# Ledger of designs, part 7: VHH binders against DNA-directed RNA polymerase subunit Rpo3 (rpo3)

Target 1, 262 residues: DNA-directed RNA polymerase subunit Rpo3 (rpo3), of Pyrobaculum islandicum (a1rse3)
Amino acid sequence: MPKATIVEKTPLFLKAVIEGAYPSLVNSIRRVIISELPVMAIDYVVIVSNTSVMYDEMLAHRLGLVPLTTPLQALPPIEDCETGLVDPSECTVRLMLQINAESDKIVYSGDLVSERPDVVPVYKDIPIVKLVKGQSIILEAYAKLGRAKEHAKWQAALASYYYYPRIKVLDEKCKEECKDICKELTNPFECTFNKAWTCRDICGDRLIVEWDRYKYVFWVESFGNYDVETALREAFRILKKKFSDFITTLTQKAGSLVETKV

## First folded at step 1 (VHH)

Design c15 (framework vhh_7z1x_3)
Fold by ESMFold2-Fast, scan of step 1:
Structure c15 (fold): chain B 262 residues (1-262), chain A 121 residues (1-121)
Amino acid sequence: as target 1 above (262 residues)
Amino acid sequence: QVQLVETGGGLVQPGGSLRLSCTASGFTFSSYSMNWVRQAPGKGLEWLSGISSSGSYISYADSVKGRFTISRDNAKNTLYLQMNSLQPDDTAVYFCAKTRYVYASGDFDYWGQGTQVTVSS
């Protein structure tokens, strides 16, 4: 049974020690977090007016990169959106931008007005376009749930891990020689395995760099669409579904073989 | 003719509970997302909660999350807001609001007259 001990936690960052887990499990969690977590992102833009210097395609691209708060508990699972099980609108949110510049100004992500108050720009100060007096931008932007594996604009988080390093310093001089690489050679949260191994190149056999089997330092950073607990909860939901689907496929194929032989 | 009628408001002590109801007529209630919005004296409109047409998907404003529960009964054309742990700053006129489009949320075309909730000793 795997065990996790939280080392550092903020709403958007988590670092933990995971013990008693195979590398395949930890890597599966990492891959799902990076590639398969659903977030809202602007996917389509209907431009009514754009007299700015920026081309429509560039404007749409920039809008697509604006992170949007994504209340997963208040939205249907992305799978239900893809199969048409739920109303399309429950997976799509309209945002409006209507600016007529009476003076030179910068249009920011915070100027977008969402039809859904819980799906709004995470950061209000992302510059979108500069307008000169007399210019206007009037558009409707349509956001939908998506995943990073389809397009990078839907990336919710980064995650990585490294083996928990076991470092033994046989010569105290190594600590000073490696100060620019690791301030504390024996601190597994500051001196990652790769850094410790780089220090091994300096110290040779005066530094022993090993790792514990099935023990890792794991970290997750959210881009702000939702907090790190939500990201982890969603990652585990996705992993459970993958396992369930695998079992269903396997048992269905086994059943088919049995029926044809009967 | 679309009509939305809120009931269930009144006076309540801090820490108390109230349940608001909104009865809808003149449209296919089960096809639209519904919302609760309030307006405190001298302040602007504050969106509180929304519920999808099916009732399966629900969202709340941070100010009421964990204290208020939205629900609906499509057979009765009625929307509900269960309000627990009421605070003096919950004093406001509470409105139910219909979404403009059958499938859209957050874009409202009809509102009820409102029901007054007063939280005071």
Scores: ipSAE 0.000, ipTM 0.135, lowest interface PAE 17.6, mean pLDDT 82

Design c16 (framework vhh_vobarilizumab_d1)
Fold by ESMFold2-Fast, scan of step 1:
Structure c16 (fold): chain B 262 residues (1-262), chain A 120 residues (1-120)
Amino acid sequence: as target 1 above (262 residues)
Amino acid sequence: EVQLVESGGGLVQPGGSLRLSCAASGFTFSRYAMAWYRQAPGKGRELVAGIYSGGSTSYADSVKGRFTISRDNAKNTLYLQMNSLRPEDTAVYYCAAVYRTYSGTEFDYWGQGTLVTVSS
C-alpha cells in the first residue's frame, strides 16, 4: 500500500512525498490530472451584436480560454453527459455579455453574467475586448464540461513528480562549497537532483547523489476551476473507473476465449 | 437530429395579420437564440427578427412596430406575429437557429420555409 505525506498544501497547490509506489502508478495519476479532469469552459457563442473591431471568431476563441469555476459535486459526471444518460442541457451553462459602450472601455471576464452563480469566471480581470464609445457586444456563451485531452482550454491542473533525491554528504566541507547552489544539500525539496548533481561536480566522490526507485516528490497545481482536493478526488474516481472498465473488458474477453476453445 | 418546421403562412389582404409558428426539435430550444428570415422573389435572404434565449429581441427597420417575435420554451416553439401587413412583406419566411463555436465553426439550422402572400 503506498504511503503519502503532505509537505505543503494550499487550496490550489499540493506537494507530497509518495512512498512504496511503482513509477507506472505515479505517472498514471499525473496523466489523469493533466489530461482527464473535467472542467467547464465556453464551447460556443451566439452573437447577437458585435460592433467591436474584434472578429466573432477571435472573440469566441478568447471566451473559450476563460477559466470557469466548476462545482463537480453539483454537476452530473461527464460520462453521463457523453452517454446521453442525462440531457446535454444538464451539462451546459449559459453566460451572457450585454454591453453598450457609453465611453471607451475594456470588457473583462468578470463582465460575464452566468445563469448559475456557482459557474463563473475564476479570474474577473481577464481582458476580452476593447470597445469604443457607441460600440456594443451582446452575446450568449455556452459552457460545457470537457477534458484537456480534447482541448487545452479544459485544462484543470498541472501535475509532476521527481524521484526523491537520496543525498549523502561524506565531507561536511561540501555543504559550504555548494552553498550558492543548495542552501541545504540534504533537503530534497530545496536541493533537487539537477542541483545536487551540479554540487557533485564540485565535490566529486565526497557527495553521493542517488534517488529512490519507489519514492517521489509529487506536486499538483489547480488553475482555480476547483481546489486541489477536488482535483485529486476526481483523479482517483477516474482511475478507479478505468480499472473497473479494464477488469470488465478482460473478463469479457477471457470468457469469449474460453468459449471459442470449445 | 435538428428539425425546424414552419407553419401559419397564407394569403392575406393588405392591413391584415398572420401569426407564424416554428416547431423546434432535436436540441435544447430554451438555450438557443432564434430568428426569422424572409426571401422575396429576386431578393436575397433578409433578417426580419431575432430573439435571444433570455427574451431580448431585435427587428429589421422595415418591420419595427408591426411585427413581434416571441417564444414558448415549454412548447419548443418560436412565433412571429405580423400586423399591418403590406404587399412588400410578401416572401417565404424561414425559421433559423444560428451559433458559432469558440473555434469559429458555424452551425446554421434552417426550416423549409412558409409562404406569406399579401395581396388583394
Scores: ipSAE 0.000, ipTM 0.131, lowest interface PAE 17.5, mean pLDDT 81

Design c17 (framework vhh_4orz_3)
Fold by ESMFold2-Fast, scan of step 1:
Structure c17 (fold): chain B 262 residues (1-262), chain A 120 residues (1-120)
Amino acid sequence: as target 1 above (262 residues)
Amino acid sequence: EVQLVESGGGLVQAGGSLRLFCAASGFTFSSYAMAWLRQAPGKRREWVALITSGGRTDYADSVKDRFTISRDNAKNTVSLQMNSLKPEDTAIYFCATGYSGTYYLKADYWGQGTQVTVSS
């Protein structure tokens, strides 16, 4: 049974020590967090007017990179949108931008007006485009639930892990020689695996870097669409569904091999 | 030259139905997204419905479940079936075409639109 100990947690960041888990399990969790968590992101933009110096393509690209708050519990599961169980429009949200510049100004993500108050830019201060007096931008942006697996703009979070380093200091002088790389050589959170190996290059065999094959430092950083707890809960929901779908497929396959007699 | 010609507008009673057509020429129709936009008296232009080159559709919340957009690539036409019409649907309806990519649909307005008037 794997054991997890939380080392650091904020709404958008979690660092934990995972013990008693095979690399395949930890990597499966990482891959789902990185590639399969659903978030709202602008999928397409209908540009009615753009007299700015920025090309339509660049403007749409920048809008697609704006993180949007994604209330997963208030939205249909993305699988329901994909299978047609719900109307695709239930999984889309319109945001509008209607600006006529009365003076030189910068248009920010916070200028987007959403039809849903719970799906809005996470950060209101992301610069989109500069307008000179007399220029205008009028557009409608359509956000859709998606996954990073399909396109990076739907990236909800980053996650990674490394083996929990076991560092043996054979010469105390190594601590001073590596102070600019690792303040505390035996601290696996300050002196990550790569930094410890860099110190080994400096100290040679006076510093031993080992690892436990089933012990990891695992971290998750949310881009703000939802908190890290929501991201983890969704990741485990997805993993559970993958296992259930596999069992269903096996059961169905076994059934297809049975002869029916009338 | 790219040409879009809207038709099918008219006067209808509240609760009635109407079908709008947009005939396209001068480009490879099947490769482009098509959209319907409308402008009501005293209001700004608003998007109503979109159909991508691949057939994916999206609708504004105000027309959801009442309007259906479809396309016929063999005839180079896009149509908008409007059911359960409300006085609020009174507007000039425009057909627009544009390239539909991962991040954008560039809408080029063409033609003069078609007037829809819903009386109660």
Scores: ipSAE 0.013, ipTM 0.283, lowest interface PAE 7.9, mean pLDDT 81

Design c18 (framework vhh_7b18_3)
Fold by ESMFold2-Fast, scan of step 1:
Structure c18 (fold): chain B 262 residues (1-262), chain A 119 residues (1-119)
Amino acid sequence: as target 1 above (262 residues)
Amino acid sequence: QVQLVETGGGLVQPGGSLRLSCAASGFTFSKYAMGWARQVPGKGLEWVSYIYSGGSTEYQDSVKGRFTISRDNAKSTVYLQMNSLKPEDTAVYYCARHTVYTASGYDYWGQGTQVTVSS
């Protein structure tokens, strides 16, 4: 049974040691976190007025890149939105921008007015477009749940891992020679396997660099749409569903083979 | 069960007026933008007018100043007031609900109502 020990945790960052897990499992967790976690992002924009110097296409593209807070527990599962089990209005959030510039100004992400106070720009100070006096932007932006595998604007988090390094220093002089690469050669959380290997190229056989195939340093960083606990819970929900779907497909294939040969 | 039911079509002389109504059910009407599209005999479907969830409106150039779209969220109904009708306005008129989940921008359509502008 795999074991995880938390080393460092904030609302938007987690580092842990995972023991007794095959590389395929750790890599599956990583890939789900970076490619399959659902977040809200603006997908469609209806522009009523745009007398700014920015083309409609560029304006829509920039709006799509604004991170939105995503209350997963208050929204239907993305699968229910995709299958039509729920009304599309439950999966879509409208944000409005209605600005007539009475003086030169910059329109920021924080100027978007959301119909849901729990789905709003994560960062209020992202510049969208500059308006000069007399120019206007009037639009409705429609946000929906999506995944990074469809488009990078739905990226919720980064995750990565490296093999837990087993470093043995045979010559204390190596610590000084590698100070610019690793502050502490024997610290697995500071001196990653690749950094330690670079030090081994400097020190030669005076430094032993090994790794454990079933022990990893794993980390997750959220882009702010939700916290790392929410990201991890959603990742494990998705993995459980994938495993269940795989078993169902496998048992259907096995049954078909038996029936065709019998 | 999402349903859109159009009424108000009929035969009218050039220069006349008609008011189309679309009664919506099965969804939170106030959260959706709504539109009207028409299918002219022998031609494809063309967009006529659009009303945003916030109440702002847009019109096809050929109907500007003659048609007015409006909505009543309490009655879950969208309206199209058609004035100064021309023979070219003869078509089946469809009420449609806006969506971000389809390439057309609409996911549900009414059954259509016939508008004929002729003597």
Scores: ipSAE 0.000, ipTM 0.109, lowest interface PAE 19.9, mean pLDDT 82

Design c19 (framework vhh_ozoralizumab_d1)
Fold by ESMFold2-Fast, scan of step 1:
Structure c19 (fold): chain B 262 residues (1-262), chain A 124 residues (1-124)
Amino acid sequence: as target 1 above (262 residues)
Amino acid sequence: EVQLVESGGGLVQPGGSLRLSCAASGFTFSSYAMYWVRQAPGKGLEWVSEISGSGGRTKYPDSVKGRFTISRDNAKNTLYLQMNSLRPEDTAVYYCAKGYTYVTARDSGYFDYRGQGTLVTVSS
């Protein structure tokens, strides 16, 4: 039975020890988190006016990098957007920028006006472009639900893991000799496998560096579109759907093979 | 819904002429720059001509300058491309496109919407 113990948690970060899980399961969770979690991101921009010093292409690129709050419970499942089960407009949000500079100013992410109050810039102080008196920006930005596997601008989170290190100190002098690399050699959260191997180069046979089978230090960091709990729940929803789809395909193929046997 | 419908393509001999039309609907036509883009067999998209929303400014690449003329009728929501002195290398599917759309961080085209295209074949 897999067991998870939370070591550290904030709204945007989680670190846990996972025990009794095969590497394939932990890696599947990691890959879904980094590649398949849906978020809103500006996909294209229609520019009506841009008299700033910034080229249209660069302005559009910068807008695409602005994280947007993504209320997953208030939006269609991304699968419905991908299969055309819902109209594309239900998976798209328009934001507008309309600024005429009466004095020198910086346009910030917070100046974007969204047609949905629940899909807005996560951070309102991201600088987009500088305007001098008399310059203007008028544009429409179209945000779309997407996944990182299509493009990195839709990345919701980072996730990684490493095998839980098991370090045995055979000579107490190693602790002092390695203090600049690992403050505490036997602490798996401070002295990771790579650091421990660097210490082994100093201590040789006086330090044993091993790792536990089926035991991992796992962490997730959200980019702010939603919290880490939402990210994890969505990751498990996606994994459950993949498993269900696999079973359906397998049973359908088995049924076809049975019928064609005669 | 933005809709662009091209017509007027066909087979012509080198040195001949064709006039393409694009019927636009679903947006305020006069507020947007319009474009003609083409794709020859086995090649990428090539920008052919541009016209401002008012029709007061036009631009062409050197490959068609002096031979092609873009125009628009804002009262009829229609875009035109007059093609003269056609060459075999002008053989392509021609697309009508609305305004510049800058796709963020994806390395794809600049066009907001593109029609289904009309085939122009220049052959003897």
Scores: ipSAE 0.014, ipTM 0.270, lowest interface PAE 7.9, mean pLDDT 81

Design c2 (framework vhh_ozoralizumab_d1)
Fold by ESMFold2-Fast, scan of step 1:
Structure c2 (fold): chain B 262 residues (1-262), chain A 122 residues (1-122)
Amino acid sequence: as target 1 above (262 residues)
Amino acid sequence: EVQLVESGGGLVQPGGSLRLSCAASGFTFSSYAMYWVRQAPGKGLEWVSEISGSGGSTKYPDSVKGRFTISRDNAKNTLYLQMNSLRPEDTAVYYCARDSGTKFYARGFDYRGQGTLVTVSS
């Protein structure tokens, strides 16, 4: 019966204590968050005109790095895009740049015009390319739902965990001696196990560093494509799908052995 | 002048096959990776397949993997797309496209043809 207590939460960051979970479960949650959460990112660019100093390939590369808002609730599950259950066009969005420079200017991510108003650059001030008077950029950028395990540009979030440290300070002088390593030795959210162990090397037997079994400090940071709550909801949806697929395979294989093979 | 001219589109029943061709001119064909991309009515452009300049490397999205095969004949400056087990959702205008250069994060095309219509219907 795992228990979770939220320590800190903002739209783009969550820190929580997870208790009563095996490390394999916590690590599975972490890995799905960092490698399998779907986001929209520009996958290819059709360039009609580029008279800027930037090569087409570099322009396409920079556009691919622009984070896009990703309304997961209004999009198909990524599995449906990957298996072809839905039309691939339901999983792609076109954005356009059409700029003829009448004066020297910088083209920003915010200059991209999306055909879908809920899939737009998260940050409008990312510089894309510099144009000199008389130069032009005219292109169509095609974003698709993807996962970080295919390419890092589809990274939605970072996540990590560490074992919940149990620190007993036997000599108050240790707090001052370790202040550059841990602001507060007994604070498990500031003084991680590794930092506490480094303090142990300074304080010797005056500091006791232990950890709880099956208890973790877990954190998630979203890159802005969606909030952290959406990221966690999607991570658990993906994990549930993996488990359901595994059970289906096992039951189908057992039925095949009984009814077809025997 | 760089030119890409597609051909081979048409009406086909579900489960059928079509072979698309693209005649390239105005550049050193073997020096460029090439793509097939498609656009269904009222939808965005979708990358369908990719082939290296030498033809030694090919890539496909999961939606067409196992059904579509990209190939090229550098002596004839021609790109091909063999489409098997066609589905209604494969209905689109198919474009031949030239790679804009070395890729890192996004595929870039600097030229595409006028397109050829493929309609999968009974």
Scores: ipSAE 0.007, ipTM 0.407, lowest interface PAE 9.4, mean pLDDT 85

Design c20 (framework vhh_7z1x_3)
Fold by ESMFold2-Fast, scan of step 1:
Structure c20 (fold): chain B 262 residues (1-262), chain A 122 residues (1-122)
Amino acid sequence: as target 1 above (262 residues)
Amino acid sequence: QVQLVETGGGLVQPGGSLRLSCTASGFTFSSYAMNWVRQAPGKGLEWLSGISSSGSTISYADSVKGRFTISRDNAKNTLYLQMNSLQPDDTAVYFCARDRGYSYGTIYVDYWGQGTQVTVSS
C-alpha cells in the first residue's frame, strides 16, 4: 500500500516522498499529469483588424500559448465536449482584444478581456505584439479544454521523480568541496540523486551514495491554470477511470473465456 | 470594386425583431464565407456570426446564439441576419464582412460595408 508524505507545498508546487510504490505506478502518475490533464487554451482566433507587423498566423499561435485559469469544477467535463453531449458554446470561452494605439505600445496578455471572469490569463505581463501609433488589433479568441497529448499548448503541469537518496559523508571536507553543488549533502530534497553523484565524482569513496527501491522524491509544478492540488485530484480521477476501465475489460475477457467452454 | 451594402436597420423596441440584408458586388459571392460584425457606441467591434460559402457551416457568438440566425442566398448575392428578442445592449452599427479565408487557427475579415444602425430602446 503506497504512502505519501508532503515535504513542500505552495499553490503551484508540491514535493512529496512516495513509499511502497512500483516505478510503473509513479511513472503512470507522472505521465497523466504531463499529458492528460485538461486546461483551457485559445484554440482559434477571429481577426477583425490587425495592422501590426505580426502575421495573423503567428499572432494566433502566440495567443494559444497564453495560460488561462481553468476552473475544472465550473466547466463541463472535457469528455462531454468531445462527444457532443453539451452544446459547443458551453465548451468554449471567448476572449477579446481591442487596442487602437494612440502611441507606440506593447499589447500584453492582460489586455485580453474574457467573457468569463474565471477564465482569464494567468499572467498579465506576457507580451503579445508591439503596435506603432495608429495601428490596431481587434480580435476574438476562442478557448476550449484540451490535453497536452493533442498539443503542447494544453500542458497543465510538469512532474518528475527520482529515487530517494541515502547519502553518508565519511569525510567532512566533502561538504565544503561540494558546497556549490549541494548546500546540504544529507538533504535528499536539496541534494538530488544526480547532484549527489556529481559530488561523488569529486569526493570519491569519501561520499557514499545509495538509494532505496520503491521510495521516491516526487514533484509537481503547475503552469498556473489551476493549483497543484487541483492538478493532483484531476490526475487521480483520470487514473481511477483508467483502472476502472481496465477492470471492466478484464472482467469481460474473463467472462468470454469461461463461456467458450461448450 | 468590392462593395458590401447593409440595409434593414432602424429603431425597434426591446423584444422586437429586425432582418438585416447585405448585398454584395464586385466579387464572386458564392466563393466566400461571410460574417456579421457589430460596433456598439463607444465600444469595439464584436463578431456575431459566420457562414461558409455553401451555407452548410454556421457559427454564432454566445451573446446572440438562439436569438440571431444567419443565412445567405448565393443566387441573389445577399447575406441575411434575422434578429429576434432584441435587447437594448444590441444597439450598434451592424456590418457584413467578407472572410478572407480560414487559416490554421484564424478567421480573417478583409472587406466590410459602411454599416447599418440598429437602435433598441423603449
Scores: ipSAE 0.000, ipTM 0.254, lowest interface PAE 10.6, mean pLDDT 83

Design c21 (framework vhh_vobarilizumab_d1)
Fold by ESMFold2-Fast, scan of step 1:
Structure c21 (fold): chain B 262 residues (1-262), chain A 120 residues (1-120)
Amino acid sequence: as target 1 above (262 residues)
Amino acid sequence: EVQLVESGGGLVQPGGSLRLSCAASGFTFSSYAMAWYRQAPGKGRELVAGIYSGGSTSYADSVKGRFTISRDNAKNTLYLQMNSLRPEDTAVYYCATRYSSGWYTVYDYWGQGTLVTVSS
């Protein structure tokens, strides 16, 4: 029974101590969070007018980096979009940008007008491009669900972990010698395993650095497309599907063997 | 593979009307924004009117209230209804579509143009 104890939590950040889990499980959770969580991001733009100094390619790139709120429960599963089980229009959201500069101004992410009120820029104050009086930008941006493994613009979150360090200070002088590396040697949330091991190289036998292969400090940070609880719930849904797919494959192979032997 | 063919240009007197058409082929017309540009003698190309895939429209200040852009997705055709024409509207009119396919890839597609002359 793995055990998790929350140390810090906000809507977009979580830090926890995980106990009784194999490294492979913790690493699988991390990898899914970093590379497989689906979010909406602008995939392509249709530009009707761009008289700004910014090239169309750069404008499209910047628009792709704008985080969009992603209501996972209100959207089809990304797998259904990929297999064609649902119409592509159910997996795509159009946002419009139509600005004619009557004075020098900055175009912001908040100037995008979405056809869905639940898929909008997370942050409305991201500068996209400067316009001089008389210049215009008129375009349609098409957002779709994607995953970071396809392109970094679809990254929903960062996640990492380190082994929970067990540090014993045998000589108080080590605290002073290591102050530039770890301000508090015995604080596992400040003095990470790697920092503690670096201190071991300085202090030698006067510092004992141990770790448990089954105990970790784990953290996750959401980029705002959805909260950290949604990110974790989706990560576990994906892991459950991977396990179910594995069982299905084994069942198919067992069936083949039975048919062969009969 | 993308083709845009304009028609409907001609000679018209000031105050007259013309309807331009653009027949599009070789792409999924309903998924792309379309525009009308014009190029007057001795001038650069300028945007006249644009229409988004969803039907939203935009116009140059010089043509607002006089020109109407529309599209027929079933016929893959773009239209420009031009009313109250002025000598200053004399130009070659171009049907155009522009899109970015993913990162850094921009495609511009233009027709060959149709001449509109507003004169006695």
Scores: ipSAE 0.000, ipTM 0.192, lowest interface PAE 16.5, mean pLDDT 82

Design c22 (framework vhh_8emy_2)
Fold by ESMFold2-Fast, scan of step 1:
Formats: structure tokens, sequence, C-alpha cells
Structure c22 (fold): chain B 262 residues (1-262), chain A 121 residues (1-121)
């Protein structure tokens, strides 16, 4: 049974030690977090007026890169949107931008007005376009759930891991010889693999560098669409669904190859 | 010549409602986006709301969204602003304005003389 111990946690960042898990499981969690978590992002724009110096295509592109708060619990699952189980309008959110510049100004992400107060720009100060006096932008932006594997604008988070380092110092002189590389050789959160191995090159056999095969330092950083707890919960929901779908496919295609209870 | 004449302002208590009107003349009203803009004493003008020529596209400033409603009656050439749940910070001179899309022009081709709204306890 895998075990996790939290080392550091904020709403947007988590570092933990994971024990008793195969590398394939930890890597699967990482891959789902970086490529398959659903977030809202502007997908297309209906431009009524744009007298700014920025052409429509670039304006739409910049709007698509604005992170939007994504209340997963209040939205249909992305799978239901993809299969048509729910009406497409329930999977999209309209945001409006209507600005007539009375003086030179910069239009920011915070100027977008959402039809849903729970789906709004995460950061209000992202510059979109500069307007000079007399210029205007009038548009409707339509956001929908998507995944990073389809386009980078749907990137919810970053995640990575490394094997938990197990370092034995056989000669105390190695600590001084390596102090510029690793402040504390036996600290798994400071002296990572590359640093420890560099020290091994200096100390030779006086330093033992090992890695526990089923023990990892794992970290996740959210881009703000939701907190890291939500990201992890969603990642495990996705993994559970993949496993269940895989078993169902196997039992139907090759029932004689798997054990099933009647 | 183009003329815009606002009316309907006054002194009201917080939480009250007012409906502002703007009578347009001298142009084809149904061809233009129309705006409401306000200016409080000692402050610059603030855009409040806009409505497309047909009335199908409507937008509001965040500060008034959910409380104000813009509408138009093209046959009578009149623009309206229904203001509900008024707050002291809504106190300003309210102007009706006609849209302009010309680069380097003022945000609006024409603006009326304004109607004073004062919200006071």
Amino acid sequence: as target 1 above (262 residues)
Amino acid sequence: QVQLQESGGGLVQPGSSLRLSCAASGFTFSDYYMHWVRQAPGKGPEWVSSISSSGSTINYATSVKGRFSISRDNPSKTLYLQMNSLRPEDSAVYYCARETYRVYADSFDYRGQGTQVTVSS
C-alpha cells in the first residue's frame, strides 16, 4: 500500500515523499497532472469590433492564454461534454470584453466580465492589448473545458519526481569537499541525484550514492485554475477511470486471459 | 445636427431605483451602438454600459452589473438605463453617448449634456 508524507504545502504547491509505489504508477500520476487535467480556457472569440492595432487572430490567441478559475465540482465532467451526455452550452462559459478607450490604456485580463462568477481570470493583471484614445474592443469569448494534451492553453499544473536519495558518507572529509555542491549530503531535499553524483565523482568510493527504487520525492505546482488538492483528486479520478475502462475492455475482448468474479 | 438629451436624474436614498432616458435626434439611431458614461465630481469619466444597434449585444461595467439594465427603443429613438439598488458611489452626472470606431477620435462621436444622479443617506 503506497504511503505519502507531506513535506511542504501551500494552496498552489505540494511536495511529498511517496513510499511503496512502482515507478510506473508515480510516472502515470505525473503524466495525468501535466497533460490530462481539465481546465477552462477561452477556445474561440466572436469579435463585434476591434479598432486596436492588434489583429483579431492575435487577440484571440492572447485571450486563450488567460488562466480561468475552474470549479470542477460545479461543472459537468469533461467526459460528459465529449460524449454529448450534456448539452454543449453547459460545458461553455461566456466572457465579455467591452471597452471604449476614453484615454490611452492597457486592457487587462481583469477587464473580462464572466457570466459565471466562479469562472473568472485567475490573475487580473495580465496585459491583453494597448488601446489609444478612441479605440474600442467589443467581443464575446467562449471558454470550455480542455486538456493540455490537446493544447498547451489547457495546462493546469506541473509535476515531477525523483528517487529518494540514500547517501552514506564513509569519510567525513567528503562533506567539506562537496560543501559547494551539497550543503548537506544526507539531506534528500537539498542533495538531489545530479548533485550527489557530482560529489561521488569527487570522493570516489568514500561516498555511497543509492536511490530507493520505490520511494520518491514528488512535487506538484498548480497554475491557479484550482488548488493542488483538487488537481491531485482529479488526477486520481482520471487514473481510476482509465484502469476501470482497461479492465472492462480486457474482460470483453479476452475474458479467458483475466480472472473475474461472476 | 446630432443631439443627445438625457433626463431622469435626481436625488434618491441608497437602495432606490431611477430610470434614465436619452432622446436622440439628427441621426439614424438604429445604426449606432449607444453608451452610458458617468462622471463623479473630481474624477474622470467611467464607462457604465453599452448596447448594440439592434439591442442583441449588451455589456456592463463590473461596478454596476446585476443592478443596472440598459435598453433601447429604436422607433422612438430613445436609450434607457434602469438603475436599481443605488449606492452612494453611483452619484455622478450620467451621459448618453454615440459610438465611434475612428482611430484617435474621442471614444464617442457625440455626448449629451448629462443628467445628475445623487444618492445620499
Scores: ipSAE 0.000, ipTM 0.077, lowest interface PAE 23.1, mean pLDDT 81

